# Designs tried in a protein design chat: VHH binders against q330m9. Part 27

Target 1, 357 residues: q330m9
Amino acid sequence: AEQEPKELLEMSTDTERLLEENDLRPLWEVEKDFGNQFGGFEADIWKWEDIQASIDAIERDVPIADLPPGFQRRVAVPVNTGYRNAISNTIYVGVQTVSPGETAPAHRHGANALRFTIDGSEDMKTVVAGEEFPMRDNDLITTPQWEWHDHVNDGDETAAWLDVLDLPLVLDSLNARNTFENHELDRQPVTKSQGYWESQYGRARPFEDTKEDGIPGPFEGNCAATPPYRFSWKDTLQTLRQRAENDDPDPHDGYSLSYVNPATGQPPLFPTMSFRAQLLQEETDPHFHNAVDAYFVIEGEGATHVGDDVLEWSERDIFVIPPDEIHHHDPDGEAILLGMTDRPVFEAFNFYAEAEP
Short names: E, the ipSAE of ESMFold2; O, the ipSAE of OpenDDE; V2, 0.75 times the mean of E and O plus 0.25 times the DockQ between their complexes.

## First folded at step 11 (VHH; framework vhh_gefurulimab)

Design n04 (at its last look DockQ between E and O 0.33; V2 from the best seeds 0.00; counts 0 for: pae E 19.3 > 2)
Fold by ESMFold2, look of step 11:
Structure n04 (fold): chain B 357 residues (1-357), chain A 124 residues (1-124)
Amino acid sequence: as target 1 above (357 residues)
Amino acid sequence: EVQLVESGGGLVKPGGSLRLSCAASGFRFSDYAMAWFRQAPGKEREFVSAISSGGSTTYADSVKGRFTISRDNAKNSLYLQMNSLRAEDTAVYYCARTYTYKSGSEKTVKFDYWGQGTLVTVSS
């Protein structure tokens, strides 16, 4: 180990004053602060029964209408103690519920978001950019940056889903403002029939020579915007089964598919986050990489080994693997995971690295 | 079906030596920290020694300098070399596998699988 630079150096009081007067610090004083903006990142797991009990307690104690404007959502948030407000310093995961007769009010923001349905029903909808998207179990629905979204439960059962957002990256790591706006109505107008957004991105699709290709809202960028879109579980599962029947599994991830940006037909789904569904039928080989992996267990049970830790998971558990930790998965028979990663950020910086031990 | 099978126990004189072995199967041995515990008749089970997957070792104060824990990942085996044995070392010795349990923000290291034990008797 290297010595701390300040232990080796002496600086006069006059020099210290000059630096302080000009809001300057010598390099050897600031070096220790690099890499210490966040605490240690830990492997961790949140069991569904604990999540369920916690969100039930929130539902009992906190009416959705009493929450501050823009935060009128009942959400239990897995937090890594090393990073405080989310599962990682780049990815936020939450479990949100809407009870019968409730509406989580319409708003929009600059952060990208998606919903992964845990407990859906026929009359539970997430409404995005004028379309009512049905919330069926294990569907993935994008609520992309600056699109109006609200959640409406006209049914008789409480609905539950995962929220996944790049909010910690924007607010904590980049220290930027998340542009935010409440809609004047709790339920946005429904202006599109169901299936409209999906129809815009099929292999046969509308063509417009003069349409604008801009980024929604006040934002600019070089990545194609992610549209509102529903990835049905039926189609996703069918694709996984076709891969299992016809392809070799990846030694680390099993049979996987990416939830691609429908506008480009390519990953990542958002500029900041990639998502995959992974069918595991056997123990995987160990590897490590410098991007975070977070997981939701769609089906089955098993364990994930992270260094000396063993994370035993079952259906609907959430777990996280820190950067640079050797890990592998060991399903009990067959399991399906939703994988979430900030890998696109690392790739944008030419910084992604992966290896086997 | 995780299995841990101890062997190498027996009768030894004070000041003698024994080497205990624990054969592991049904899991990827190299991924787990492993430990030895012991229990004398009528007493609580007590910690003896542990070794991490990376080879770091810890010892109870009562055995430091006399016992050495080791592992052979190629053979899926855990060992305890016991030297300078004393009458108070008489016990059934168990090998154990680690399990990391979390509820909320707390991490607890527990031992989820145990062998059946091997008896060590130190007597004149």
Scores: ipSAE 0.000, ipTM 0.195, lowest interface PAE 19.3, mean pLDDT 85
Fold by OpenDDE, look of step 11:
Structure n04 (fold): chain B 357 residues (1-357), chain A 124 residues (1-124)
Amino acid sequence: as target 1 above (357 residues)
Amino acid sequence: EVQLVESGGGLVKPGGSLRLSCAASGFRFSDYAMAWFRQAPGKEREFVSAISSGGSTTYADSVKGRFTISRDNAKNSLYLQMNSLRAEDTAVYYCARTYTYKSGSEKTVKFDYWGQGTLVTVSS
């Protein structure tokens, strides 16, 4: 089913200015502009302070209850100058907040989605494919294509996370429509006990056919599907630290872990997007590639050189590196980054290229 | 330690030519845009020319068509070919390392290291 057009909601002039000055847009505006490319892709950075101010302003001006039915999602979206609807032509990143007692209604779409928790709690749940996943800080949770998902905050603190989707790839780059469906209920039925999906893809797995390995929904393809899954930050960080203590860093990426597809045990996590946790302790060597790199700063501060530009980042900042730009990282002390890339798209067609200057 | 050392300055007659060099060390030269500045006696330092890491060049209007900036990354060197020199070109010429600073909506070209300068005197 096609998503019906949404009416634009009015915000104060101050809020509009704040968003515009910081290259941020609300989700409901961004969605209307998908499919249009205006040209230009620049390295850019969005500061957490600005993002937070913007999302608060959105919340103030447009309470979630005032959003159209089925579109109760409060998101500040970093937008690149050239596209104005996402950070790149292949990757969408948004910062979503859900206040205590709020629910983001259940829906599903053809696009792949990932949630990276910025501010979470045990009482903040993202329900995916019938299972309630707690959203703890820095947990990474997949929302695979065509899986029902909703978000419920039963806690007493506002939750925040990154929404990462391949929407621009479909809507802008491929000029296709996104398949979208609202659930008849605000909350999907919980049909799986907590830990069910993890149990399907652990080291100990069911011996026989408990897994449906097919691609959900009306879609067809040659890639392995991504299952619903929660990557615990506690476990991820522990593994990352082990790597930093025992292994050699990559000259460009530092100590990195790939979030692998639990079904295959290999990257990429999604057919269209790969994700990494990167621990940086020293300046990295420059390289360039035709894929896009987007980053969220989990911990630490530093700078990334992109061509002649220097992006100075700190915790919870978001920045993006355009394709074919020479770049390297220069952390101030130790830093941990979430790396997001569309590299798998290129690899799927033997188009990926990387080199050193 | 980052070092920039200019050379090639001297006395030249109007209409003459000079080639300035800037030797860079202590950093990855190829990653940075570089620029030339000059300061005449009693005047403020002024921009002369810049060259990006990729080789794109910019010039002040006063030197456009007469000066040519270039770089050799293999030699970690910046150059300024000055032709058709005029009396008003008399100045101490400085090379500088440059970068574009981005922080949110802020975008600013910055200069963080300078050479000691080389004197160019254009006189009859």
Scores: ipSAE 0.239, ipTM 0.654, lowest interface PAE 1.5, mean pLDDT 91
ESMFold2 (binder alone), look of step 11: mean pLDDT 82; pTM 0.814

Design n05 (at its last look DockQ between E and O 0.48; V2 from the best seeds 0.00; counts 0 for: pae E 13.6 > 2)
Fold by OpenDDE, look of step 11:
Structure n05 (fold): chain B 357 residues (1-357), chain A 124 residues (1-124)
Amino acid sequence: as target 1 above (357 residues)
Amino acid sequence: EVQLVESGGGLVKPGGSLRLSCAASGFTFSNWAMAWFRQAPGKEREFVSAISSGGSTTYADSVKGRFTISRDNAKNSLYLQMNSLRAEDTAVYYCARTYTYKSGSEKTVKFDYWGQGTLVTVSS
């Protein structure tokens, strides 16, 4: 709830001048401005039909080769009315396509990134930290901060995936710069065999301290770093189905699996973002929290109630739930959602709050 | 099952006052926006007032300043205080559950459940 404006107390002209000349403000005046920084963040939904039409139009009008060096990325970006540059002030979601024979040039950045494959193939590769990862349908692949990455489509079909980044957190919320570097080559050298990173963080792991557990690049912090990793949808779905068959659902999230940090074995996947696969079979109970929830519809159709709004979603739709809005899901049959949240940011500072109405 | 039951209607003289009530059941009342509509004889149903789940209110121009919509979530009840009633306010008054439907660029206010209505007659 937005804090109600406090009534201003009258001060003498001299006092007002003194404060103004010294860039000082009284507390009650400052507090009045609190809570007014995030206006315009609304629950919203982007339909796949519109997204697809848009990305096709972009492809038609702007060949990837015509894009600026280092920015040869064709992406349609859902933008919230309040921010106009991302789905929220903490999470960026884009739909990227790479046509046959196209390459998104190698680069790295301070922001964390995730790829969720919408339309993939064995011949569609995202190269991360020297390893070629195939992008199969619904695979989730991490692109950790400061790791070199590029995308190459050696197949005969256009690939599409979600780009998810914490870029708005850095640029908009923290008002900081995103450290960015282009590689001298369009494609980074492949220095790891396929499966290397998985071998570092699988169920069977080497005892030798050969893995890099530190934070890549010039960055410092106290959070566990996220390694390059591919979460197979086949495995994820199998596990999700096991949960649905054997466990009880969460009253708010249904049957959910968290994509855990392979290095720690625990959520969150990134220090700034958590991801989960959610299988919904019935209407969920309402709740609210101060974190943002963004969703991609993997399978199925239904609706999400957010405050006084109803978002009607179907496959491959994207929708977002603002903080502090009462919300619940109402699937029409069975549905599977990819949930994306900035909850870890709040938890890191003991600021996360959740409640039922 | 969602149910809405209006009450409080009756005969009143011009300039008089009435308070309508709508009893809601079958859903979590506090989570929904609610609205009042009215339909005069031979006329189309028209919007009167709405109140969001958060308590934000809207009014038709014809009733602004005279009518007050309110809700009591603990009692699952919607109210319409009608003051300074006029002959033109004569109508069957309906309560409705309302929400904003969003689909891409489409945003539409919808009303999915209605009461049976209560008759208000303003006559000298």
Scores: ipSAE 0.331, ipTM 0.688, lowest interface PAE 1.1, mean pLDDT 91
Fold by ESMFold2, look of step 11:
Structure n05 (fold): chain B 357 residues (1-357), chain A 124 residues (1-124)
Amino acid sequence: as target 1 above (357 residues)
Amino acid sequence: EVQLVESGGGLVKPGGSLRLSCAASGFTFSNWAMAWFRQAPGKEREFVSAISSGGSTTYADSVKGRFTISRDNAKNSLYLQMNSLRAEDTAVYYCARTYTYKSGSEKTVKFDYWGQGTLVTVSS
């Protein structure tokens, strides 16, 4: 081809120095970096067997007692290629194990968290805001913003669960001053009978008004605080089965339910993240949206198509669908997924978008 | 059962044209990437072209500018328009279903179903 003559405007080295000296950059240098602060996010999958092998390797090499105070937790963290600290730039997912006699010490932080039990027992507990919550398989337990929590295994088998937090958003994107505190004790005092927090939000509940409705800690905001709460798998599964018997499935999500904030009875569960359980009995229709979807496979096996990529999953696998990727699910028979999304952040900014190809 | 059935092969003179078709059944065609390969007698099977589920196309250098891949999702059909045919294009042409399998940081292009092939012969 022929080189086209053009007038080239070049910035002198003296001009570059003046800008640098005054902590200034020209817009055209800055603008090419916008939208690229993290490397490309890709669809990915983490197989349970590989996660478990990695945790076992950590346990062999690094005794839990040698980890930093308040972080004495054995966790394998799925990381996206572009971010490297979490599954996405907004959602942290981790797989934690606690073996017999171990305690993950009490702390609290500004980031919202929940625990989804993978392999638990009656004697494996997460202790939240003074209540012991036994960790039963497929239960979802909230450990909300600024509530004390610790995890204790007084049983005889190793327990495993999924941690989900808005940690990347809080720590990396927002100002997070004084967002973490270690408790003086490894195990917080138990000050509530088991079932206390759940009892406050049942159909038969206290009918008298409470005057306390603040957000815990030094924080203020526009959303009702999420309480400590256990969503039982028995109730979740019953709801999904009733929907399958009586309703038509959503073309993209199958038969789903939302884990709502118990205090409001409405989504989202946290201001920053929504969670759903999805029963899939057939291939779904493709769509895309600008929020991240992450998934944990509760039951079954199948595949998720993300563009031309195919993520083949089975029980306890974790996978992620980046923003704006066309995707759909193809279960092998029947499957149940835990869905996790930062959609509430997008909705709060009037920025959420979803479309079909 | 996934089935891919090619048609449209035959004898053609150098410089001529043919259009190959691949009829797909047993899967949701619109959700899958598709590809054409060819195999000349005594040679390895080689890539010809691919088209993504969204319609983006890729071609081998040897056919670029002469061959056009397309798809009709309403008819569950993949096509290969072959123009300016040369003797070197003589081969059995196969359609294939394709996807990228990802695990961790590594990805692998897979071709999980193949047609039986259709013969294209370019001779005077």
Scores: ipSAE 0.000, ipTM 0.366, lowest interface PAE 13.6, mean pLDDT 86
ESMFold2 (binder alone), look of step 11: mean pLDDT 82; pTM 0.810

Design n06 (at its last look DockQ between E and O 0.01; V2 from the best seeds 0.00; counts 0 for: pae E 24.6 > 2, placed apart)
Fold by OpenDDE, look of step 11:
Structure n06 (fold): chain B 357 residues (1-357), chain A 124 residues (1-124)
Amino acid sequence: as target 1 above (357 residues)
Amino acid sequence: EVQLVESGGGLVKPGGSLRLSCAASGFTFSSYAMAWFRQAPGKEREFVSAISSGGSTTYADSVKGRFTISRDNAKNSLYLQMNSLRAEDTAVYYCARTYTYKTGSEKIVRFDYWGQGTLVTVSS
């Protein structure tokens, strides 16, 4: 059973106001609201300045050491007006920070998770399934369901990253429980050398299948499991640039790369979520679809038109586009976005629909 | 390049009618809310009417019941049907592209492109 922190944590009125004014909440609060869906889904944007201020305020008011065991996670959570516990009813996005010497304790859950590094270093490690993954800037690291994971900052700078989970899908949309377990130790044993998981799913792979390709834990399904994996930004960006130089852009998404499941070599990355890097150089054509699009601005600035609204974004901003809203992007110069979508959920049931106005 | 070109202005007697047109080009017209403004001699520019991309309309109190805003997305055109014209309706009428800027919880309406205007004179 999932253990939730009790209301023992108090923030100053100023911190509460700051969070409320910017549609942000601390993790320990939003977790309590999962399963309670209210209201509508609106397009929205969270500015990095506000996110940063909020997470700093949280840190000030509630040191990580004061958080209950298993919940020593400092996360500011963008929340949509309608749901108040996540950016959508299918996707959760949080901004987590880990200061030097801090450890986010080892745990596992049924939900799928992804880490996208905002501020990283070689000494910032996310340990997943027994392997220490360095978290370099803009690295994308999978935390598959039911894999033990913890985060340790052995560096001298605070690390920050996006936590992306399909928690709302399970807890809110499907109204189910999220299977959760704390590890008996704060840090899981490291049982794999660095690069092990990559070696399982690289271009050259072991002839003998020594890995288990099934779905971890008590879960069953028809989808391919996602393995622990680190997508290097260096490699991703190089590939993205090659595409921009040699290929034609998609009229709606620009030059995009999908983070594919290493096990299958195909999207989606997770059965419930797809991720892509998008390089935008020009205004895109409008379209709409019944899936949710969430974005993190990796580089650049611009705007996204959603209906009659315009979301003006800059680096490290987060914004979300509701289903069935006509939208297009208008970058100011070149911009790179991380796109996050629940499209795979719809595709799994032949429910995905996309069209142009 | 975004262009808005107004037409249909002219001289009309009180109680008369005119239909203004605005031809839009250089952008996806159907994706934007559009608006009409007017500026009388010696006065500030004032809002007249707006129509969202979805077709929702708003009117200034001074023109409610007399003016009708409409759009034809296939023709990239905005219209303003003006009935029961009054002397006080004399002005240069401008077409504008509009959008709502959203930042956090705040929404701000912006007007980023304007036409050159068309003169409407209501006189006996």
Scores: ipSAE 0.022, ipTM 0.481, lowest interface PAE 4.6, mean pLDDT 90
Fold by ESMFold2, look of step 11:
Structure n06 (fold): chain B 357 residues (1-357), chain A 124 residues (1-124)
Amino acid sequence: as target 1 above (357 residues)
Amino acid sequence: EVQLVESGGGLVKPGGSLRLSCAASGFTFSSYAMAWFRQAPGKEREFVSAISSGGSTTYADSVKGRFTISRDNAKNSLYLQMNSLRAEDTAVYYCARTYTYKTGSEKIVRFDYWGQGTLVTVSS
């Protein structure tokens, strides 16, 4: 019943040298190292007061004009302890600010991105694919792959928003170094009136039997492209309240709705990431799954139990739940969370798994 | 910060040889195709030669058989051996990082970083 004895797997010094000389490793050495590329994915929480203090310190010490051209963006990035580049190995979350009169210059990249507005105004805009999108509190605005985007604050107050991108997946795992371009202008030309992109995906919309629904860029693929789009908080909250009044809550997610791809009317919003708004009024049932869940607290306070640990959160905190950890949420009264997940990656390759204890 | 630094330019008589080098830093050199361009005074910059990450080479018709591009990925270096030099080879030679994407049936080639250049003068 015993496996091969350890001494029967030993290699001669000459064999080891031959492997080394040819940049080869035996499978049993390689397999022991798999899954250890990073320090491990851990549950963690970033409190808004710490994030805010850190951004304020950066703004005090580092003028945005001193940052490298094309990268003049003030962002505080929650990082997982063992990874140091992002909240997880697949999802990047950042808190970006733009002060009055500042512009985060136009660029485009292959990574998918969205902006969730924390402190916004009518005069704070993200400009995407020729349209100015005002950034109002709790609006979700997509900045899809390879579309030009810049952020301009023509208002009187510093604006803040959450950046969510699939950067770790695209840049590190897929090694896609050829996915970035700076625009020659800091502010891209505005070529569409406000509301143009929204008008393309309503229930009453332009009809084109032969429409090419792609986004400009060098990329090929089999999934419908995500368009530039603004999900207004007013509409989102109204829908969420209708769910709460008329439907039963999901045992794990509460009263939930998905930010769908407007072009398909179906989740996921991006091929790599899915997003949901979750109204929690009761403690949820525990479960676990192999996809990462990250959260931003839109309203309220409470706790999330992750294995033996408790993450206590309040408004604007950011937290992350590792794969395969049993977890559930326990709101203090009512809370609303923005949920972020790489579940679409797992589903696209038939790798998603979920269970209850 | 991506840096490309050319060296090896100089004055040479027609029929002579020079070897240009380009030292690369700030990126994974072995993952990128690399190219040489040149610009004679008063003329547009023109393609000279390229080498893929896997070592496949291409040459402009004007230099085929006389110039040889090579790379050493361990040293992050690109080279151009120039033989049988002619007066029309006089130019500033630039090292460029290049990449390509395929879009449908077309291949799009881009040159996103350039060196400062090294002057090659071929004169009697």
Scores: ipSAE 0.000, ipTM 0.090, lowest interface PAE 24.6, mean pLDDT 84
ESMFold2 (binder alone), look of step 11: mean pLDDT 84; pTM 0.824

## First folded at step 13 (VHH; framework vhh_gefurulimab)

Design p01 (at its last look DockQ between E and O 0.01; V2 from the best seeds 0.00; counts 0 for: pae E 22.7 > 2, placed apart)
Fold by OpenDDE, look of step 13:
Structure p01 (fold): chain B 357 residues (1-357), chain A 124 residues (1-124)
Amino acid sequence: as target 1 above (357 residues)
Amino acid sequence: EVQLVESGGGLVKPGGSLRLSCAASGFTFSSYAAAWFRQAPGKEREFVSAISSGGSTTYADSVKGRFTISRDNAKNSLYLQMNSLRAEDTAVYYCARTWTYKSGSEKTVKFDYWGQGTLVTVSS
């Protein structure tokens, strides 16, 4: 409940000076400013046509080799009005392209990363932790923190995918420093055969403690690490269809599947971000929560009502729902969405809240 | 049945004031954004002011500083306080339930229900 702005109490000049000189503020001023560090966070949508046009323009104007070391990535980044660095202050979403014959050089960082393939092929590879992962359409591939990763396009078509990272949370919201390292080589050595990581964290796995358990690098924490993993769209879609045929939908999210952490078999996929595939066949019921929801439209078209706004989306559009806004989806026919949320951050501290109007 | 009924229109002299009312029935007005529109003779309907469900207000440049939009939730009503009225403010004023449609950089305000309108005439 937004408390009505309390009448500004006027203090004497002497009091104001005293407070200022001692780096003190009265409670009512501090209270008012809490939660307002960033500008207005609005519900918004980015159309694929605009994204594509933009990324093509970037590609045209900026040779990949001219980009600074570690940032040889051509990415169109949706930015919210109030937070101009990303779609939200917790989640970064970008649309990256790699042209035929190009390589995005190997690096690693403390941030968690995910790739969702928009336009892929067998010849487009994201190399993560020594394994070459093919990027087929709608494949979801994890790039865990501090794992070496590079992207190579040996195909004849431009590859495109979503980059999803928790960069804003770490660097801006938590005001931490970026932990980043460039590899000495453009391409990391391939030290694992294809399917290696799946063999470690798939449905059938060795009953042995994997030597590589834990958070890689200098990081410490209480959460289970996310391994490198490729979620095949074929498998995901099949499972999603089974759910739609056999189960009841969630009133708010439709038929949804969570991309679970392969190490635990449970959500969240990352400690900071949860991902789900959502199949919508009918209008959903309204609700609100204090987490951010970002969406990529995998298939279909429709609209999402958010407060007083209506976001009209179609295939490959990206849109975001701010926290605490009443929202529901209204698909035109069947639609499939990739949902991205910072909900796990709230849950980790018992801060998550959800309700119906 | 959803219904909006405007009232409060009339003849007023330049520089005068008038308060318009819009009574809603068949739905809870406070759950929606609402707006005032006006249509002058021979002109297209134009946006005047809007209020979000959260209470945020917007105004057309032509009325900014002179008009005030407000809501009374208990009465399920919308109001438009019009001060410093000008001849160019002469129009039929309509209230509407509204949404903002967003498609990338494109924003469009749409409405599904409006009243029959109330005539405001500003004349010396």
Scores: ipSAE 0.585, ipTM 0.817, lowest interface PAE 0.5, mean pLDDT 92
Fold by ESMFold2, look of step 13:
Structure p01 (fold): chain B 357 residues (1-357), chain A 124 residues (1-124)
Amino acid sequence: as target 1 above (357 residues)
Amino acid sequence: EVQLVESGGGLVKPGGSLRLSCAASGFTFSSYAAAWFRQAPGKEREFVSAISSGGSTTYADSVKGRFTISRDNAKNSLYLQMNSLRAEDTAVYYCARTWTYKSGSEKTVKFDYWGQGTLVTVSS
């Protein structure tokens, strides 16, 4: 950040008033604000015990069925100091629960979303674009841009999962409007058998389905749309173990797998966000980059060093690393993290940068 | 279910005033732009006025200075204050929900839900 002495900018009080009266500011006053978002984006951690206690308290005090439409979801939301609505300026993370017999009603929105299951069952389902997706522990299920989705718990135990959305980017940073609708029904019609969306990718497919897929809703773009899809934990973990047996770890990120867009077979999963499962077996080397990293601890415990801070984490904790902070991970034995990043936004603008100290 | 219900139409003499209301339900009204259209007998439906979710307004040239669009997001309501009414303002007035569809450098405003209309008659 370039700095100039303030006393060299001598502007009269009358001139300041004239500018203020006309909603104008001189460049040298606004120039100092560039590159310095409202200063509060910090490395931080949310411990699962505190999240769980908070959700239990909400459940006791707030019946989800009594909330008005659009808010009938019980979610505890990690918020960063400078962002009262989300963990970062681009990524929203929340921990949602649905008790037995509850339904989070069907809606759709322009923001992309996924669900990473924390406590699931075969009878807890996310219903997306006509298919029921059972939510099993550590499965990742996409609820992409403009697809109808609802969450229904026909089981006998409370389910919990991680919500991850590009909502702050879409609504707050890009100021996008008219991107939300409630469905007429709380539970959308189930029009596809289970396995339908999975069967469309990585196999032979009907010719017509491959050439008419577009971007849902009123939106246009150059990236392939992300489909509804479930990435099973069993397959993901098996592949991570194959990587660990056969490959060398990345010095900064360990053994990682990208959750790719099934339609392309390539990252990113969404145009706005990438997700990785990362197996850490040893302390990593420090580096920094200008994209945000957020993490959910799938298994294990350890610490992450971020500048002068140390974030001590264990299973199901959530933590965030701000842009440009030197960081590295130090697992206690072995750990597996879900990594979440807005790196695709930076790459789309030719802005992504990464370095070692 | 998305619903838009107009009210406040009626008979008024030239030079008079009316205030139309549109009650919105079944969606988050504050997140959407809204507009008024009108259709006189035997004529095409024509644009009257629009207001963005943030309160920015636009008007057809034929009504500028006489009509005022407003919204009350707490009451989920859209209004049209019509002053200095003329016989040519006689029409069924419709409210509509809208969003902007962008194609390249051009913007297209789409209207996906309409009310049933309220009749305004300006005579004598």
Scores: ipSAE 0.000, ipTM 0.112, lowest interface PAE 22.7, mean pLDDT 84
ESMFold2 (binder alone), look of step 13: mean pLDDT 84; pTM 0.846

